# Designs tried in a protein design chat: VHH binders against GDSL esterase/lipase 6 (GLIP6). Part 15

Target 1, 339 residues: GDSL esterase/lipase 6 (GLIP6), of Arabidopsis thaliana (Mouse-ear cress) (q9c996)
Amino acid sequence: KSSSTVPAIFTFGDSIFDAGNNHYNKNCTAQADFPPYGSSFFHRPTGRFTNGRTVADFISEFVGLPLQKPFLELQIQILNGTSNFSNGINFASAGSGLLLDTNKFMGVTPIQTQLQQFQTLVEQNLIEKSIIQESLFLLETGSNDIFNYFLPFRAPTLSPDAYVNAMLDQVNKTIDQIYKLGARRIAFFSLGPVGCVPARAMLPNAPTNKCFGKMNVMAKMYNKRLEDIVNIIPTKYPGAIAVFGAVYGITHRFQTYPARYGFSDVSNACCGNGTLGGLMQCGREGYKICNNPNEFLFWDFYHPTEHTYRLMSKALWNGNKNHIRPFNLMALATNKITF
Short names: E, the ipSAE of ESMFold2; O, the ipSAE of OpenDDE; V2, 0.75 times the mean of E and O plus 0.25 times the DockQ between their complexes.

## First folded at step 4 (VHH)

Design g03 (from q05 with Y103W E104S; framework vhh_6qgx_2; at its last look DockQ between E and O 0.46; V2 from the best seeds 0.00; counts 0 for: pae E 3.2 > 2)
Fold by ESMFold2, look of step 6:
Structure g03 (fold): chain B 339 residues (1-339), chain A 126 residues (1-126)
Amino acid sequence: as target 1 above (339 residues)
Amino acid sequence: QVQLVESGGGLVQAGGSLRLSCAASGRTFDSYAMAWFRRAPGKEREFVAAITSSGGSTFYTDSVKGRFTISRDHAKNTVSLQMNSLRPEDTAVYYCAAKEPGWSFLLSTEEAYDYWGQGTRVTVSA
């Protein structure tokens, strides 16, 4: 309830959360700081990789907090002594992953660096430890790692199982690190069906008339073992509670029952070009855009629309055990940590 | 109105070296990733090497690793390919390419690149 509502949200991961960090990273070429990104709700580019709000934005609204600012925007304000962290910080970088090599050529901020950014703030006493212990931690990444597994010239020597285990090793390190820094309320979201993104049209051997099954098998393998890690958190980390957001199943429902969720298209990008709209980033010369993004699951070649993010966020916030477990985000954000 | 102009091609004996250069005109390419592709007679154009906008990362097709080096000079608005230990199999027309900033899943595919040069011919004799 209101007396136990979290004071802040600290957000780590990739594009389902990135509020504009890549824009402030001059070495990063993974950008969405140009039209028509942000054309819904914000009516201007914000650096978010969608037409409007992300999952992090909707969760902030549900909690009753202002929308988060990206860490790299706040970094200048921190140096000037004028920054305010009362509602938390968003460290997420679109294109990042669990493995250091993931999209390194685009200059993204890997999760290891995101964690270091948070650690620096804590060690410099720019965020009070007592605030951290009462705050919500949102984490999701891994889709870029799995997509990268299937890229030409980047095919790893590891089996799918070994690759997923390397990803999960970083998940464990991430949880260890944030716990040591004071995290006690942890929400870790699973991957969606990454084999269904329009950009799969760029991959050799990926089908375009259906989802790329091999990619989704890896995503499910990761998701199952991620859930096991999340389930152990209360035992392994005294005082911590955690929830597993079952994003795969949530988004699979949108694809299975599109009309129920207001979708007329669950396969093609609203904004892009070529097969599935998946061969060109939205906003590049020659792009095409759909009439109504609210009827599309995908905004661009890799990312959901705001409408999809809204539906996903509602299911995570107040959903049942099929959406999020062992309890939903509303319960996590309003309950004190107990054993 | 941008142009990429390759130079430095020619005839060379096996084991020799060449340095290809690509000059951009009409704008600076400081924020662009740059690449070299090649097309042997009767074959499709294939990836050779790429360099990020910052120059911090380079990529090479397997057959040229350790023999070819891609580099860039932001002040001169050029990208170069130093080709050592040349083999007859390296005979091709070599093309310079540039990619505008944006999301890219990989730098080794032709579809990633927005601007292309006219090509420069490299012939490696036995």
Scores: ipSAE 0.253, ipTM 0.613, lowest interface PAE 3.2, mean pLDDT 89
Fold by ESMFold2-Fast, scan of step 4:
Structure g03 (fold): chain B 339 residues (1-339), chain A 126 residues (1-126)
Amino acid sequence: as target 1 above (339 residues)
Amino acid sequence: QVQLVESGGGLVQAGGSLRLSCAASGRTFDSYAMAWFRRAPGKEREFVAAITSSGGSTFYTDSVKGRFTISRDHAKNTVSLQMNSLRPEDTAVYYCAAKEPGWSFLLSTEEAYDYWGQGTRVTVSA
């Protein structure tokens, strides 16, 4: 028999998912609402921090749903009587993290606030409970927390181990909250090698001739402990099924075998300026852009290209246990456990 | 789009105080992060202080922490730097800088800023 996919997707996290929430937030300065962001697919900026579609966009297409609208855009439509939440909502905010202080000065929407926005819609009965229970929940966050740990003029009070554990305490609270709000199909993605981003060129203690090892050690530490949390979800939360997206390994494979994936450059930003393309945000006066973004792993100083996100999303959708565990997103979207 | 004009520079004795002001013009001033940088004779520009677009967060270089205070007045479209307990080492041309909305990890880097004033000279005598 034909298996049906999920009716909706609810997305929480940072810039790998943000569909324009920051654009609709006038108090937020973390913006990509100017050219050449979005130029390869939308032919205009949409607020996404890449040249086209994000991971959330590709997963929406694979499930057979329209591309997600950001929550803040849908909130405006509620006032105009035109809102529809039946296919899900993207709550993600670029620059946000698990910790409240992460990029707070840029006015980003922390994951706790994203969850409050979702809770408010549930409590107001604007989303049917059956839709929530049958839907896919996409979560990814933490790269901004780890990058913030290494910023100058910010003295971290915690060791790397304690800092990662503070992040994981927020992961546990996040999972608990979405479960209580009705989530039953949960995909939590690991961090990629954040120490390899071109923006590390701005950090006084980071090497530019290789990835920042100390930062990647923290990302791996978070990822390993995150997998342990995801693995106990079906036991701790009856009726819930969950998968761990091994994004670090997927990205590391692109860096190890670039030609296999169409990459000629896995170190520099396609769009930016300065060392690694990492010292200036794409689109600022004086920026430079590469000839073919499809040959670059990184679009700007912090964010992957659409091509990278396309390959990553395919690996998460239909990949084997090296990419996503215990089964892939296609299986998560179609799996039904009855008594 | 934004024009920045500094004022308040001058000669002051060591241990004294001085208040610098930066007047900004433009329809989007409230969305801009603002900073002060300085250039001492024969040196490159260095970061002094920054304030977020909301005014909710401030950042300082270690050598001025506790002595300098950055603030902004949205109604007047101004950013100010109150300099207390001035030292001869604070002698420099002080520049106001403005950053358009966009992703920046650091407000302490010159490359983060789009608009610059012409500077105001501060001389601290021993």
Scores: ipSAE 0.361, ipTM 0.653, lowest interface PAE 2.2, mean pLDDT 90
Fold by OpenDDE, look of step 6:
Structure g03 (fold): chain B 339 residues (1-339), chain A 126 residues (1-126)
Amino acid sequence: as target 1 above (339 residues)
Amino acid sequence: QVQLVESGGGLVQAGGSLRLSCAASGRTFDSYAMAWFRRAPGKEREFVAAITSSGGSTFYTDSVKGRFTISRDHAKNTVSLQMNSLRPEDTAVYYCAAKEPGWSFLLSTEEAYDYWGQGTRVTVSA
């Protein structure tokens, strides 16, 4: 396809991108494959942890590609000899992190395994190298790592700095691995304000009238160092180009100027129960749901609404340096980089 | 709502074995992760073992690893805990727990589970 855009998108990370991989993982307890997930767009649950499309979905649409299927679905097709990877693959797993131990007990697919899945496909010659080199690589993960650091029942073994370093070590490994496999167009998304998720209500020491500042400090620490890593990619990896999506700043603006973006509530989950809507997952017995998800920043106790994702995606796609840098996703996808 | 009924508790000598069973009501058993917890006299309830909804993954507290085995029977809507090489410190009321489908921090935490049995007493004599 002489498309002025990338031929495919390969997506790694957590729930911001997950297209339903967890649904196909019988050992995973982190699920969104029940109502009312997916109600706004798909009109059925797909395993996406929002009421509709994720950031990955919107980016696919912007690029002009069909929505991605999760790898685990495609894996079934591979076994049946009917696999099609023409638009790329989504390897993301909700609940996963950079660290192997992050949400291990939920059976999520950590990024190490996601990468191995991709590597295996490449080694099996199921994906052409030329396609890989021209494709967009999307990566977003780490929020679960940060959130879990503050869980009361698990004493952290590392200082915040050491913990973040461990996360970043995996980031570096990830970049090395995907580059070796042929990645040349790379987009890393920063963490949002993790301390502002409704689920913080589950934390005994977290405030409910404001964001958990300590958590956001840690997220910012990670984001700053992540950006430094991303900025070095073109130098360290010949032929690769990379952008840093400033998701934290984008989300913060939503919170600061909610009316500008159509939000009436930037604190509570649209779907859930308890304080902030953060004590119960959406769709569980006894859950409550807002009348209009588009007015809410958060869909459930952890995840943004489709509306939020849409706004975020637009900002990343054609936004300025406040949203994404050194250039935007459109430029990255079309190789039309104007410095 | 799921009802859980434990059975199989009793008195056993150290080094002995016991098999606990938990029967779950309802038609959605296959969607639930299941766990065993225990509460020893004068202590807080603690995690023992968990099994995912599919039964494909199991988790254990360190003190019971290699001795206890959690399993489930989908056809019978039951979860079992095979306890071998029992020790006096294993003496406790054992509780069966069920987790609704969805997000949880850890399967090893009480907060992850939505339904609880009444418990069955296990006493291990020296």
Scores: ipSAE 0.064, ipTM 0.556, lowest interface PAE 2.5, mean pLDDT 92
ESMFold2 (binder alone), look of step 6: mean pLDDT 85; pTM 0.873

Design g04 (from q05 with S54Y E104D; framework vhh_6qgx_2; at its last look DockQ between E and O 0.02; V2 from the best seeds 0.00; counts 0 for: pae E 18.9 > 2, placed apart)
Fold by ESMFold2-Fast, scan of step 4:
Structure g04 (fold): chain B 339 residues (1-339), chain A 126 residues (1-126)
Amino acid sequence: as target 1 above (339 residues)
Amino acid sequence: QVQLVESGGGLVQAGGSLRLSCAASGRTFDSYAMAWFRRAPGKEREFVAAITSYGGSTFYTDSVKGRFTISRDHAKNTVSLQMNSLRPEDTAVYYCAAKEPGYDFLLSTEEAYDYWGQGTRVTVSA
């Protein structure tokens, strides 16, 4: 159906989106539910893996919807009759990936389980099908899969090429599943330069004086093949339209021209300790914090600052074909799409 | 307030076995990852083994895989390291460590551990 804006946003993926799902998961150790996470916007931790709002939060604001609640918070509210799904749900779990084994020991919610959670709500008629068909679907995942490939004591059995193809097989299954559940407006974001994250300082064979080239090659391989998958969605899935968010290029521009974007540091974590700020999670005993998070690309050893997410989200919302293809999120969300 | 205390160290012949235990007091560690590190005479501290809180997943440095087994008893608030087929190069002071719940993606990083024991000495004779 035609509408001037989307009624809801359904979000799946990892830490660039997680709105607190990990906090409500008793079996998950991947947590950011302690200070100073959330300190720059919420003035308290919310479970988001940054100092404020994530990409999902900014897109919700741009669309004119309230900030998303995590699915696990809403699940608790169902029993007491206070839940509302009309404006969408965030299923994202920080640390999760496309592959089931990615950070499995941390008890993260894999994308397959996120999709099962959504399917259960749809099948129980807790979300109207008309809302699903008109809504925006945000997906991003894969950085954790690639980072895990290089972790010590977890020797992969696949070559980098085969590993990326295994990830892309899961992308194809994810798209198929959400389409069958009614998704018609799909935004799939590429990975950023994961080889540049401060946490690479923990890896025995990664350089600290420059980004980890092998890891970024793998991320670019995934991104190129992901774009090919996204480009065939309108042909393969009648009535669906999809956009590819070129997050790698967006982030690379911040690293290439930092002063233009307000950055004085694009290499170190604002919050952490050790080399690059990359050896200790932000908020743990002995952590250090920078004076101005708005000048840092990275908030902690793995995750961007709110400022980085703000700039990235603006580029995805109103940017040109260098940032998002074939349409920006504003065009996708305001029903001004030509197939 | 919080204390980790290692026990079970001693002298053993090459090819023998030894079981180290780490007892935690002042706090429960049910949600914590637990690890063993060691420091041989004249060397830096190195990772030996770790066990996660969720699912009890275990990780070992290559030199001890198949010989050492890490385990935990949540009810007793203890972690143990069963060391089999001991070699002279396993001679070291062994340290128990605990990591608070957080973004626990790497368990071999010494700086990530919040609580440490004083160590227990293991000597393996040829």
Scores: ipSAE 0.474, ipTM 0.740, lowest interface PAE 2.4, mean pLDDT 90
Fold by ESMFold2, look of step 5:
Structure g04 (fold): chain B 339 residues (1-339), chain A 126 residues (1-126)
Amino acid sequence: as target 1 above (339 residues)
Amino acid sequence: QVQLVESGGGLVQAGGSLRLSCAASGRTFDSYAMAWFRRAPGKEREFVAAITSYGGSTFYTDSVKGRFTISRDHAKNTVSLQMNSLRPEDTAVYYCAAKEPGYDFLLSTEEAYDYWGQGTRVTVSA
């Protein structure tokens, strides 16, 4: 039984993937390039919005590829006449979203720009077309759009339904664009329960003794319709195969059965301050830090710990259809599909 | 240090083409991000096009997109700007710029560039 192993991974989205792009963007104020970020596995800040590895890092390890460098670092660090994209590229930018205005004034790299960065490389023949067609494409985005719907003083005028539809319009454009550029193996991950992040403590009328239900209703609405879009990819795009990563359900299990997954705290940030640890970014003057991040679901006011990312990544890589469907990432990356 | 010299400017009729060249002296500048800027009479200098270190990506101001192409020739140690479908509005002094190795971002911002040429004049007549 021979297998086709992907030669590269192309990664788009936000902070569950960002390997440090924001650090190399001097216009960006959304940063994690200072202590204690990266204090676990890397033992230094890398620009990742967690204490260690992200989902993109774990997937690279499972595939057997080196950890991805962010696109902006690769542009800067090329020291010879050949391109250095042999293992793929990470375009993800923490804080970015599907809607162009999401965190625009923070200078993040929106998904539209991430796609343009990839398109430029392809159109200039800097990546072999045959490599692209055999490679894995990882996408996750939308949490920042939904969180920002509930921000005070600048809330959108659209209904939740219309706002989610606007997000999904960009999802459709994204899939169409990467397909036209050669993508054939596509993994699109759902949102987690965004209403559970510690930073919800900053939002008007968000409860702190439970997750923010209104926000999670929007996340689930987006996730359901995203799954519908992913399910039609093989029909709509000849030669493409795709999987839907059910991150919401994966994360919900951690919250429902915390001890089973090694968690003693699934609500508070390990690193931060104020209610839920959600009122101050990790590493700012006066921050507090927990003794063991491996016991916490959340690292900082928005983001999971490395331990949480490891558990998510294992579920996506080798999980059953409750975690990822119609088959898992291992099957997609090795073309060993088991139904 | 790096010295940059532009060439290829001149007078052309609208709709015509020119190719500008920027030669570096002193070292190979493959690891430098490179750009072209221009200054029209009575106006501030503005971004035209950039190419990243080792030629990974290209960027263009909207008014030249699809008409101008920036490229590197690693063997000749030059960067070029192919300018097609020229318009009278393209009349300017064109400057080559180089950014020290380290970071490839803010490529449309003139403050990001460490070395500048003297400029070459392009005049597009109606």
Scores: ipSAE 0.000, ipTM 0.118, lowest interface PAE 18.9, mean pLDDT 86
Fold by OpenDDE, look of step 5:
Structure g04 (fold): chain B 339 residues (1-339), chain A 126 residues (1-126)
Amino acid sequence: as target 1 above (339 residues)
Amino acid sequence: QVQLVESGGGLVQAGGSLRLSCAASGRTFDSYAMAWFRRAPGKEREFVAAITSYGGSTFYTDSVKGRFTISRDHAKNTVSLQMNSLRPEDTAVYYCAAKEPGYDFLLSTEEAYDYWGQGTRVTVSA
């Protein structure tokens, strides 16, 4: 472990970061633990909702750490006396959101529970305080909250503004909780253009020839307010530093200039079936798969390909203020912060 | 392919109870999410209740909460809807639906389900 890099990474959030927690939850119906998920790099399903590595995985590689295991896997190991989480822990759960009720019926682990899991480990002195203070904390969630707002039969009664505020209230609680537990290096990732996911084809009122604009407006609303929260973290929480990953802008560039990034299709899922490849999950009976996932922005009905994640990760690692701000992940991880 | 066959419908008085059953064909019943929908006269089909794969979670439309219970029997490959305190507005044809294994996404929507039963008629008299 280089003295110039963080000793561990702790990751919270949804399917964008999930390293396979849901796989170990038998009551959870949000699963990607079957082929052809993980066909790239892992050559087996791991529960990651992509064909290969996630952004969290790439960041681990950039930092020089082994990939973080999902907490639920480690929990089993702890019970067996064989646990090793010196490189950090992934607490993310596919399908989860900032709001407790988001996809609750699917048995997902909401961020509140993820945080409690981390807190329990800290309180049990299973993680050294010194490690926590020097570690990276990666957070990405909220897309399921936004998407669910537009579901036809269970639409929230709150206004878009009130709904986003409720999401941000949980963001503030999350920051407060991890700070109290020793977090000092914090990265929040914004939402991508949620209205552009292939799964929108399942929504009666969503267009299929373009992105769902109303949904993207709501995502941008959340992102703007999230950035404001992130920007005040150093002032509000002494000793903490934080960055805002501008994932929306990064993804938008992929969509605008696909050829520059090696994409030939930025609309359809590589793996799935139906309109936009968004009416059937990858791996289900009758699914179709593209010839070259690297040419596709989306892997399945909701999630990017490994290639997309790679490009995103690079932009976040050593990118400029258009990608990540006020400084990049490399600076955050190496304590070489230049303002 | 999964075949679904509903049973248990009939005429019942307001305040009465009825138990619907849906028998599913196949060997992988537990991996399917199951649901009940209903269509009242002159209305569109609406979601009633769902149970996730392996019976991990249940959820209901608001109008039936506290009165209806969805459950599944692994040994019999059946899903049931226990309907108590029935009301005239519960009169409808009730349909059983099954979703293929995987991400149990949008379980309150018709589009999420791959297989449907023929329906069983429930009539609640005033």
Scores: ipSAE 0.023, ipTM 0.423, lowest interface PAE 4.3, mean pLDDT 91
ESMFold2 (binder alone), look of step 5: mean pLDDT 84; pTM 0.870

Design g05 (framework vhh_6qgx_2)
Fold by ESMFold2-Fast, scan of step 4:
Structure g05 (fold): chain B 339 residues (1-339), chain A 125 residues (1-125)
Amino acid sequence: as target 1 above (339 residues)
Amino acid sequence: QVQLVESGGGLVQAGGSLRLSCAASGRTFDSYAMAWFRRAPGKEREFVAAITSSGGSTFYTDSVKGRFTISRDHAKNTVSLQMNSLRPEDTAVYYCAASEPGYHFLTSPEEYDYWGQGTRVTVSA
């Protein structure tokens, strides 16, 4: 559509959004640029940590924009004189979190660096300021921070409460930075039930017959406080409009009523090996793959299937206040919000 | 064919020190994450320490933090574990392991593609 929707989408966060940034980062070991990733839609790996499209891809389609390119691919095109940023950029890096040390050993691009990359483009006038002000900003991060709190090789230095507050300090800094760079339409998504991911099978004290309760309590704590931050954005940042995507509740409904959503398995990875499919990354020597990924909530040991992302994205796009608050993404993107 | 060979094990008194070394042959492991695991008699294989491919980050199980130091030498194609202030509880067979690049958890034995045969460490009271 012409002028009825946002002109561009700028995306920051982790693996629910990453469109191939990790693939273009030679120092990063967190990769999905090998089969069978991407096999259900692209029929090849693209660096996305799923069998097809991510949430960012579906939202781009719903808005009527092309699928986003990763920033690091566009950076190469800038050097060759071929880049165009008019429809937005995906800065997301799979495995990254709000805290700088989260998966630092994997060489992921932390959200602070993602923001610096965006800031550099804005300061170099490579993106028109009016486009930034009219565009949709998608943010989601924190599941890797919380999962890593429970890793056995690192003793927690902070209590769960203090750790979540440290994450939220970075959320506040992130919102402040994008606002100062011109962001006015902000969608911040909550975490899903990270304690339910198949990779919890690697944790010595996590149950495998049910979700890891302590981890989900921490995710809910983050989500509740994140919603409070999002709710104050229009008051704290004049001219800004923000929505909270209630991803935890959306995913929990898929787990509670799986048949309603076409799922026959909401616990095991479709692609992986070992307990829950959670002990081996999809695509590594000895991996196993399910017959129908559309019936699985999880694609690999950490990440949802394309089908899960499709259902989640629809709920965020046109859903009610149980899914996204105070407006859905359609209302945010099409400026149908009346004051 | 990649092979990992451990050396430096032996018998030491409590409070003593040992340096374990792991040498790779058949190819370089510059892009590999490297780790040390141990198995005490009648116990399962336990994570001890890991070092990233760049050598820029190191990780330790709580029981060895401040006592053990993992390091690597890219020119020599080796990884080492300096073990100080040894305790009887550190008695185990110590294994060197290497993992190819990928999204992987450094504490899981299943993530490691190549393993040495182990070197025995005995700490007397």
Scores: ipSAE 0.011, ipTM 0.355, lowest interface PAE 9.0, mean pLDDT 88

